# Ledger of designs, part 35: VHH binders against p91247

Target 1, 277 residues: p91247
Amino acid sequence: MAVDMIVEPKWVVQNFGNIRILDASWTFKPKADVAEYKAKYYNKFGVGMNELKNPEYLAEHINGAAHFNFDIAYYPSEDERFTLYTPEEFSSYVKRLGVFNGDHLVIYGRGKDGGMAAASRAYWTFRYYGYTTVSVLNGGIEAFKLAQGVVQSDSKAEGIRCKDAIHFPIGEVCAAKGFKKKTDCDQAFAAKGIKVGDTVVISCGIGLSASAICLAAARSGIVAKLYNGGVHELAYKAPQHLNMRVTLLLHAITVLRCTYIHFTFLYAIVIKIERIV
Key: E = the ipSAE of ESMFold2; O = the ipSAE of OpenDDE; V2 = 0.75 times the mean of E and O plus 0.25 times the DockQ between their complexes.

## First folded at step 12 (VHH; framework vhh_rezetamig_d1)

Design y4 (at its last look DockQ between E and O 0.49; V2 from the best seeds 0.00; counts 0 for: pae E 11.0 > 2, grease 25.6 > 24.2, SAP .724 > .668)
Fold by ESMFold2, look of step 12:
Structure y4 (fold): chain B 277 residues (1-277), chain A 130 residues (1-130)
Amino acid sequence: as target 1 above (277 residues)
Amino acid sequence: QLQLQESGPGLVKPSETLSLTCTVSGGSISSGSYYWGWIRQPPGKGLEWIGWIYYSGSTYYNPSLENRVTISVDTSKNQFSLKLSSVTAADTAVYYCAAEPELVITYEELAKLISGYDYRGQGTLVTVSS
């Protein structure tokens, strides 16, 4: 049976015995040294699990939840912070977490965005590997604990405005209780010139904000596509194999006025694309 | 590789319901790898999207058609369908069923999208006429 992509805290409580829960908490940090990581942790999941522990997960997590640790589940490469393992390697990692085929998997995070960016990234990762019975817990551990959060008004964007790009703060679709209502997100997309039925490619520096925005966009009827490699990977890998459409996309990306530093955890870049007939 | 094939009547009378079915082969609708949906091209005009269905049952319709459109899926037959009620001559178009990848995570997936490698049927002309 199909499962909802987003589930509410009350539903998770009511279905607790019928689901497998993962904590996707991740704290932003500089990219690890690629050579050092490869020597010490690459494809050595047991070592990583012993040495790369997350203090917030250890201190408190939903009862029974294993930690889907981004510092272990992926590896850094020259082009990407979160490079995907092969399916066999990924399967080896998630089996150590007690995840097997057939489970309804529910992923949550923590923090001011209700953990939606991290949980959404993990969600899309499982989908990439063909695990489709997976959901995100709306509002993360904070909402699950039934603590009343304060919903703040939207604040001004920090940094240099970007004339040629649609910059999209995660706060447009997320608040402390998780994703905003569909109607609020519909309005947020429309305010940025993104309408129902548009096809967009969404990217950011580390892929977390883009993942959450993709999920919100899908709920709002926007055909959203997550690009994991970012513009850096395109510039590096594209030159010898470009076709006309990829050339046009790279041209659009290269005329964007934003630098990498403008694409923090809180922002993504959204590129509308022509629909292919 | 996915293959999509439209089927249904090519002629529909005004005020009746246009009904089309798309049969999917080379992949499973329940896989969750794609959005499934319908687009149309009226004579001499550009493409107009109609709607999409996510494998969970969530639907997304063009607001201009929302009150008249139903998209549904039959996973046992690996098919999805379009019903457009109360048709008029303005609904005459070539109708395509389509799949859009849910995820474009890797460069290879992005390159396929950009190169025009898509998953559409050949299209079927539906004429609304008495």
Scores: ipSAE 0.005, ipTM 0.264, lowest interface PAE 11.0, mean pLDDT 73
Fold by OpenDDE, look of step 12:
Structure y4 (fold): chain B 277 residues (1-277), chain A 130 residues (1-130)
Amino acid sequence: as target 1 above (277 residues)
Amino acid sequence: QLQLQESGPGLVKPSETLSLTCTVSGGSISSGSYYWGWIRQPPGKGLEWIGWIYYSGSTYYNPSLENRVTISVDTSKNQFSLKLSSVTAADTAVYYCAAEPELVITYEELAKLISGYDYRGQGTLVTVSS
């Protein structure tokens, strides 16, 4: 059965016993040492789940929700904060979260933009691995509480600009309480020259903002693809593959390993794919 | 490997409805991994996008064709179809069914996309003539 990509809190309440809820809450942290992580946590999900706890999740989460922890669900590599495991490895983790085949997954976040960035990242992750019944809870845990009685607040930062790339702030599709209306998102995309039928690749520092924008784009009938790893990785590995319209100021990349975090929450780069054939 | 094959009449009269079917093999439409749709190339012109359909039935059409286009999916047959009403000579083209991945993409996949890689059929010529 086809499921909505974005579901409202009331719907979640009504379907509470028929869905598997995942908390995708994640707080920005510096990138872990690659070697250390590999030694301690890579494909050792039991150890990770025991040692890498999220205080926010522990303090409060939706009843019955498992924590889809980005510090465990992904692993750091040289170029990526959130490298994807093999399907088999990921399946091992998902099983530990109590997810069964055929479950309708409802993923939520918290904090800025209603947690839509994190929730959407998780959404696309599950889609990547072939899960088809996945939804994002609009507005996150705060909206859920309000639908049952609780409220939250947000802040903004600046990042790396690519020449001729479409810079798309997450704020165009998300607000404090979650995703904006489809019509508002449609307008936002149109204002940037993105229209239904376009195929776009969206990238940000670590894939959070890009994920949210991808999800909004999909809702608007835009074929959006999330590039995992960010444009910086692409620029480093193969600058020749960058759209001629996207000139990356590569000089700023070496100094700003720390800036990946700020970009993730502010805006994504949208690349239109032009079909030559 | 995902394979797509177009089928339908190669000749349609003006004002009639063009109907094509795409049969998908090597993968399931119900997997939710792709948008399914149609593109065409008129003689001497570039490719024109017609529309997409998702396995859920959600459709996305080219605004220039939206009023005349209907795309449908039959998951039981692993097929999807195109109907284009009120055709004219301007609708003469090679029609391709295509799949567009809806995925998180790796560097390798991105490189393929940028290079023009796509999943499409061999194409079928449809001529509109009286």
Scores: ipSAE 0.135, ipTM 0.519, lowest interface PAE 1.4, mean pLDDT 82
ESMFold2 (binder alone), look of step 12: mean pLDDT 80; pTM 0.813

Design y5 (at its last look DockQ between E and O 0.16; V2 from the best seeds 0.00; counts 0 for: pae E 6.1 > 2, grease 25.5 > 24.2, SAP .703 > .668, placed apart)
Fold by OpenDDE, look of step 12:
Structure y5 (fold): chain B 277 residues (1-277), chain A 131 residues (1-131)
Amino acid sequence: as target 1 above (277 residues)
Amino acid sequence: QLQLQESGPGLVKPSETLSLTCTVSGGSISSGSYYWGWIRQPPGKGLEWIGYIYYSGSTYYNPSLENRVTISVDTSKNQFSLKLSSVTAADTAVYYCAAESPEFVITYEELAKLISGYDSRGQGTLVTVSS
C-alpha cells in the first residue's frame, strides 16, 4: 500500500497502533575517531545501543518509539560522517529496533526545523535499503505534542560558496514547525531554477539538510538524489563530473572539514545532472 | 532487472496526437520506487524531459509541453503511456521511456553512473511528424 512521505501529527495519532515509530533525534557532535569506532562499535550494535545513548531521547520520546541513533546506524570513515553499512549489517541493527518486514515506519525528530533534517536523513536511509513504507512525521515530537499540547524555536547561517552550484538553504523548505507547504517549496525550487524534469543531486556536509531538501523535492515531483557525503569530497575526487566550476584548494578542504558542523544544518548544494547518454 | 520497451506508431501527421506506450518488465510499476517518465531527443539536439508519473498517479510535466502532454499508467498491464497533442515537425524525435528513482541515496560510483546514463530506459523509438 502506498504511503505518504510526510504525515501530519493527527494522522499519526489516529494510526498509532498500526505504525512503527522511530525517533531519529540527533545532536551534532564531533566525528568519532575512525579507528576507535571501528574497534568498539562497528557492527557491534548491542554495544553501541548500550553505550551510545541519547539524553534527549531518554528524557522524552513518543510512546513506543525506538531510537534510530545516527551514532549507531552509521559509522565514521575517513571521508564521511555517516557511512552506510551493508544491507545485512543494517538489517541486523533494524531488527534490534523492533522493526519487522512490512511495518509502516514513521520517523520523527526534534529541535530546529522540527527535526526534519534528521528525520529525512533516516527516511532516505531506509529507502536506500529497500524499505517502501516509510514516512516522516511533520513537525517532529513538538508538533506531535501540540496535536496533543507543546511548541519550540529556530536559527539560520550561510556556508561555503561553490561556483555554478545552486545553494539551497534548508529554510527554503522547512520552518520552525517542520516542512513548509508543498506550494511554498515548489516556489522555492522554481526561484532557484530547479524545475520538474530536472535530475538533481543534493549534498551537504553530512547529509542532513540535503536529506530534507531531497524529500521536499521528491514531494514536488523533482527527481532528487542524495549524495552520501560532502560535495567537497565529490568536487575533489571528480570535478569533471560536475556541471559546475569548482576551484578548490587542497588546503581549503581541510578547513572545510572543520566547518562541516555549521553547514550541514544550514544549507545544501544542488547539482543538476547533465547526462551524456 | 528492470526493462522498458517503447511501442507506438513511427509516423504521425501534423496536428494529430502522438501516442506511445511503455511496457515494463522485471519490476512493478506499483513498487513506488520509480518515476515513470518520457524523454525525447530531436535530431541534432540534446535530450529533453517530457514528463513522468508516479505510481500514485501524480503527474509532472515539462512546463514547455505541459498543455499538450498527458502521461498515464495502467498498473494491470504494467504499462505507462504518453500522449502528445497537436504535434508539429518540432516534435520529431527519438522517444524513450525511462524509470527514475527519486529516493536514492547514492555513492560516488553510483553518481558517476547516473551522470553517464539513466536508471533504466528503453531503446527508444523514432517518431516522425510528417504530412
Scores: ipSAE 0.052, ipTM 0.356, lowest interface PAE 2.8, mean pLDDT 79
Fold by ESMFold2, look of step 12:
Structure y5 (fold): chain B 277 residues (1-277), chain A 131 residues (1-131)
Amino acid sequence: as target 1 above (277 residues)
Amino acid sequence: QLQLQESGPGLVKPSETLSLTCTVSGGSISSGSYYWGWIRQPPGKGLEWIGYIYYSGSTYYNPSLENRVTISVDTSKNQFSLKLSSVTAADTAVYYCAAESPEFVITYEELAKLISGYDSRGQGTLVTVSS
């Protein structure tokens, strides 16, 4: 369906939760060395997402927004700072941001002139690749906040902070005869830095390992919530919450699926929610 | 939209009982949609959870405080309260009331709200314990 090219902050507030939001913030910096970028980051989106962080996005962004990072979405070449990937490569990147066909995508920027230049570049990039259900938020994050929109922080500030994902094999709480003793499970959680009274969100590939870990966590006094989506969905929608180890595991699973191979990984990821002042 | 507002005296004498009330609007405590709780932040220190109560009266207290803490609910006033007995200067903190969803299985939208704290706590009230 056709969508407006530019949407107003009040409309975005009213439609919050029914749209997919991208932060297109980019901080000026010198062009990266072409050869070095090619070796480290070219078409290696997981690596770029782990290493090329934007402090402004981390400090504050619209609630639920993923970062469309120009240092990742494009690559430097001898002739250009922001060279376009092939459609197949670009599709791989935006899936990691949680963008899927059919979603109404809303892109915003920040700072001078409401960040409209950066948001507009991202908008036209999506149009170039044939994604037409896309809009730009007029006035950026600043106008959104004036319209009483909700923002969040991923930095050490007054907000709730998500910890990096923790790899948690089901074998930490289960053995051949069923669940391990409570004291063994208490120690397993403590070894991962998870304490009584902590709130955690647990996910895995198909939900079975995560469910068992949630039950063991509840027995140990941990507030455990099961994420209804899978780890693949989380990797596409919120990769900023996945560390290199989890990203490499997801890459291995994806590669093996392309070769029609069975998987027996018995693990979950755990996201510890921690408040920071 | 759920809203929480703390109220109570900002100054409490040592050995007395700190008493705070949280007024809930935009939702009903008796609906069973949330656990209702208290957290605090002493000056220059991290946040510490105190405890939660479900509308049925079931309570969950931080073991370090449980011998001094009582959390209660008044569903007719749509309020819940904290009593902390035998206070000392160590109990000086900003106190927040909070709501925690009882939902075990969550969607991505719910995950994003949980991470952001979008619907989880009040604005906080400073309580000073001074002789």
Scores: ipSAE 0.060, ipTM 0.397, lowest interface PAE 6.1, mean pLDDT 76
ESMFold2 (binder alone), look of step 12: mean pLDDT 79; pTM 0.810

Design y6 (at its last look DockQ between E and O 0.01; V2 from the best seeds 0.00; counts 0 for: pae E 16.7 > 2, framework grips, grease 25.5 > 24.2, placed apart)
Fold by OpenDDE, look of step 12:
Structure y6 (fold): chain B 277 residues (1-277), chain A 130 residues (1-130)
Amino acid sequence: as target 1 above (277 residues)
Amino acid sequence: QLQLQESGPGLVKPSETLSLTCTVSGGSISSGSYYWGWIRQPPGKGLEWIGHIYYSGSTYYNPSLENRVTISVDTSKNQFSLKLSSVTAADTAVYYCAAEPELVATYEELAKLISGYDYRGQGTLVTVSS
């Protein structure tokens, strides 16, 4: 069944008994040690759920919502902070969250941009694993509270830089209360030369901002693909396939590495891929 | 393993509608993990993206073809189809159906994507001729 990618708080309230709500709230913290995590938490979801608790979620969450915890749902590797488990492993985790087959998942976040980055990251994760009925709650928990007559607000982060790529701040598609209107997003994409028919790959440091931008792009009918890896990896391994200036092709690797500065939630890199076709 | 196969007439008259169907096996269209798309390669030219459809029925078309293209999905048959109206000789091409992932998990997957479609049919030649 076709579901809206983005749902409004009022809709969530109206459908509260017929949906499974997930809290995807996550706050930036240093990457865990790969070896230590592997030893303690990898595919040990019960242990993770007991030891890796989120204080914000514990303090307040939507009634009945389970915490889709990024510190558990993914694992750190050498090249990635949020490496994806196998489908079987992921399914094991999702079952522990009380998600059943056929559930309409509504995912929300909190904080900056209404938590759209985290919520969208979770959204695309579930899509990757084949879940078909998934939505993001626009505006996050704060918008939800307001819809029920309750009020509260957010915090800040800084973005990734890469030369010869389209720098796309999440603020172009998100505001304090969640996603901007589709029309505003359309204009934002157009302003950057991104249009329907383009094949774009969107990436950021850990995939949060990129996820939100990718979701907005999808809503606008742009063929956008979320790359789970970092821009630094792409820059190093495959610079020749990126939309780079002809004069810089020979120095693509160096240029991209030099301009890769920040690992934050604010910016994503949009790359038009030149397919060998 | 996901497999795609194109089917339809290899000859279409000018001004008529080109119709192709892609049959998907080894996976369900309803899994929702892919964009289900069509691409073509005219003789001596590169690949051109035509459009794709989501499992839900949402469509995205190449702006250059948007007015003539219709893509539809039949989840019950695990098929999706292409219609291209008002064809001319310029529409002569090998047509491919393809599945594209929404999320690229690894660099290896990305490399495959940029080098070509991960899951693509063998292609079918459609000639527009009187």
Scores: ipSAE 0.286, ipTM 0.711, lowest interface PAE 1.6, mean pLDDT 83
Fold by ESMFold2, look of step 12:
Structure y6 (fold): chain B 277 residues (1-277), chain A 130 residues (1-130)
Amino acid sequence: as target 1 above (277 residues)
Amino acid sequence: QLQLQESGPGLVKPSETLSLTCTVSGGSISSGSYYWGWIRQPPGKGLEWIGHIYYSGSTYYNPSLENRVTISVDTSKNQFSLKLSSVTAADTAVYYCAAEPELVATYEELAKLISGYDYRGQGTLVTVSS
């Protein structure tokens, strides 16, 4: 499918979720030592992604955008600062960014010029490798925000890690005639390893169980936050906001929602948040 | 041992209806032990639950898709099916059929449920393209 070379912020907002977005932000720095780079980072994309962070990307980027990092996507050589990898090597890198064949790829930059120079370099790099369903976002992240586009930050998520989800039936805090006694509810939370002062995120497929458990938790002195996106949305967006570690947990959230909908015992997932930073 | 297998066309034109069938073996749809569901994963994105059906014909659908989704069951063939109307490129995904147990008692049982091969088919890629 032919796509426009340049797309407008309004179009990107209207098509959000159906495109793959890359942040091409690059901060000027001296050329890396060729031998040192080769030893540490050449064709070791996972290592580069862990160690070669861009503070501007981490602080703010278009929701869901991965970072196409020039310090990783290219390598320094004796002759050039940004030497192109082979197609096979480049493919290995962009797969880590979630780029798949057939996606409409939209690339943007940032800064006073809308980052158009960096975005354009990335655009032509993809064209060089034969990826033709690619566009540049006119005006970069700044223009996108003026069009009321959604942006996010990764910096807070790096220090927070989701532990295993705790299955918490509403019957632990409610009976047929209302909430159980405070002491019974305190014991139910404690039996699940949730104590006064803990911060928990409470979610369920429909939200009714989570609301009741959130109220009971507040009565017990537990800092409770209701995740209003539902279990499905949490599983879909978890890597961006909660940085959950376990693939199994994401699958558990999805299936629990399906099962929960059809019986009288309402269940919620309670995620105990451990502050790591 | 319960086994599920997706079948259907791998290519669907925009605005047409995507139609998939799941054949169940090693168990009976009419046993009442499971809800029979469809899940999809668009390229580079997470799993999205589409909906499910009980053998009696009772359905529930993901609200974001419910206007375009029909799930049906044919107990005589031990099959259930998905129809997704008015497809666009956004509906390109790997589609899985799944057996969703009626009751899940613990997190550990839930974890085994979703990671077990007995609860999900192998998946079939459906591409929406002209």
Scores: ipSAE 0.000, ipTM 0.100, lowest interface PAE 16.7, mean pLDDT 72
ESMFold2 (binder alone), look of step 12: mean pLDDT 82; pTM 0.838

Design y7 (at its last look DockQ between E and O 0.04; V2 from the best seeds 0.00; counts 0 for: pae E 15.9 > 2, grease 28.3 > 24.2, SAP .798 > .668, placed apart)
Fold by ESMFold2, look of step 12:
Structure y7 (fold): chain B 277 residues (1-277), chain A 130 residues (1-130)
Amino acid sequence: as target 1 above (277 residues)
Amino acid sequence: QLQLQESGPGLVKPSETLSLTCTVSGGSISSGSYYWGWIRQPPGKGLEWIGHIYYSGSTYYNPSLENRVTISVDTSKNQFSLKLSSVTAADTAVYYCAAEPELVITYEWLAKLISGYDYRGQGTLVTVSS
């Protein structure tokens, strides 16, 4: 049967039990290395779903929505960032999301345009594969919440959330025998967009991961400020690095209070600070 | 819309205490939405953060100011104040009061912070001179 291409939030709330909802959120990042992606993730959807998490989806999504993750649903090739799988491969992926023939799919995004660009890409991807009972939620999760729609967060990811902060696991700079070589750590920082001469604040719930990452950052020529509840200590030792915006950011981190550790892997929150006068 | 206005003497003698008051309008200090802060800019130099206070009375100060700073709040008058003791000519500056929002780190708040979205007053020149 024919369905509307675009559905309104109120309609989705009213029809909640009769549709299947997909979150098409994607966070901009550089194109993955083609050879590395092919070795690790190509046509290995279970691996991708376990390792390529989107923190915005985990923190909040429409109740019952599965994540249609662009980093999994497509693969990078030499010529393009999002190359389409064969229909059989794609079908295997979407079945893991709970999508079956006959479902009315509703796809949404998030962000400044209501996520309409991301949701529209996912919509046309389904159309390409011949799945035509699909709609886009106008205005995304933001509009859905205004219409009193129910959202949830995944229990494993819930806790302290820093959406704009750089997630930095201790394993990026440490191995079983201790710190990785300087050149390996330099690459790990660069891969996260942290360059020599940058100033960063490094924080975690207990401070163990932050301390190690701070030492590795200092070795790599990055001005690292360890933060575990002691903003005044940092301000005293390096007052020339304090200005109005840096001060506000450091106090904001204090209010956040990073109190949780992920039991599977240790990680820290790293915030790149722009130096301002 | 929140508005802040500095007031106090423009001239202070060396070794005395500089005292300024910030009057807040368009919002309530007791709402708990902000830290209430002071910053200054000496002639020809950059901005220097002095400290701030939460409406509950909890304070944080710039360590470089040698324990010379006291910031207080009077919620009944919707005002907060700065006292800087033992001033010298080096304390001559334009002094600003500011509303520093409580921050949950989110993409939206980070964008506001880096865009220069500061709630501050127009500033008042305080000269330390004999």
Scores: ipSAE 0.000, ipTM 0.107, lowest interface PAE 15.9, mean pLDDT 72
Fold by OpenDDE, look of step 12:
Structure y7 (fold): chain B 277 residues (1-277), chain A 130 residues (1-130)
Amino acid sequence: as target 1 above (277 residues)
Amino acid sequence: QLQLQESGPGLVKPSETLSLTCTVSGGSISSGSYYWGWIRQPPGKGLEWIGHIYYSGSTYYNPSLENRVTISVDTSKNQFSLKLSSVTAADTAVYYCAAEPELVITYEWLAKLISGYDYRGQGTLVTVSS
């Protein structure tokens, strides 16, 4: 049976010995050089884990948590910042994190929006590779600490809008302490004309905000699908699909402008898909 | 290769309940990789999404049919079913069971989704008539 996609700090505390916790904390940084990364780190997870350390994770993390490091778990390519490894390669990395088959993974983040963007990105990554028992810790490490008496603060931000697309700020589904209530998210989706029965593709610059929004949508019963790499890749590789199959006609140039300008964690683009079979 | 096959009566009387079963082979419903759904195509009309179920039992229905639709899964038989109550002539259609990927993270899967690619049965005609 599938587990809850979003779990609260109290639940994590109560189940602490029966779950595998992963820290998905990641701070925005420029895209690494593709050739250099390929030479140094591609499928060399031991080297990556030794050289690509996260100072926030090192300074503080949930006890027993391994760092699911985006700088290692993915690799840069020409089209994507976070390209997915093969299942075999990814498995090699996950084993190094001490994850075993059948583990209930609980993934958390930190910082803006309680780290829900990063945590959700990791969530969908594990789901992609066939892991069925995966949850996101609502509110991240700050919420976890708060549940034990520690209080921290966070901030919100909104992205820039593009013409002919449904822009969905992450702030519609996340707040400083994590995900908003399901009812609030339901309302937010409805306000944008997104409802149960729709099939939507969600993308952003590097897939973080989109992941969080996708997870919230899934919780609300909306068939939302995450596209890795952003709509600009699709516009480049298959512009005919955008023009023919997407409810919102996005001009390739407009999509490119929007996605290239804002590789931020602020908003995602939602595209309704019409299947003509 | 994932294969789906619809089964059930081809004729249903008005006000009765339409019942169909989809048998899945070449893959497990319990894999968690797909939504298991039903779609229909009335004569001369386009495809209409009815709803789907996840292996865990979570269901999602078309709001226009939500009050009349029940989808269930039997993982032991590797089957899922559709019940549509209080049928009328408007419910006459070719019914398809389908497996829809839960995730389209990669460009390849997204392209397939946009192109209309999915795993579907051959379809079964259900006629509502007295």
Scores: ipSAE 0.311, ipTM 0.718, lowest interface PAE 1.3, mean pLDDT 83
ESMFold2 (binder alone), look of step 12: mean pLDDT 81; pTM 0.826

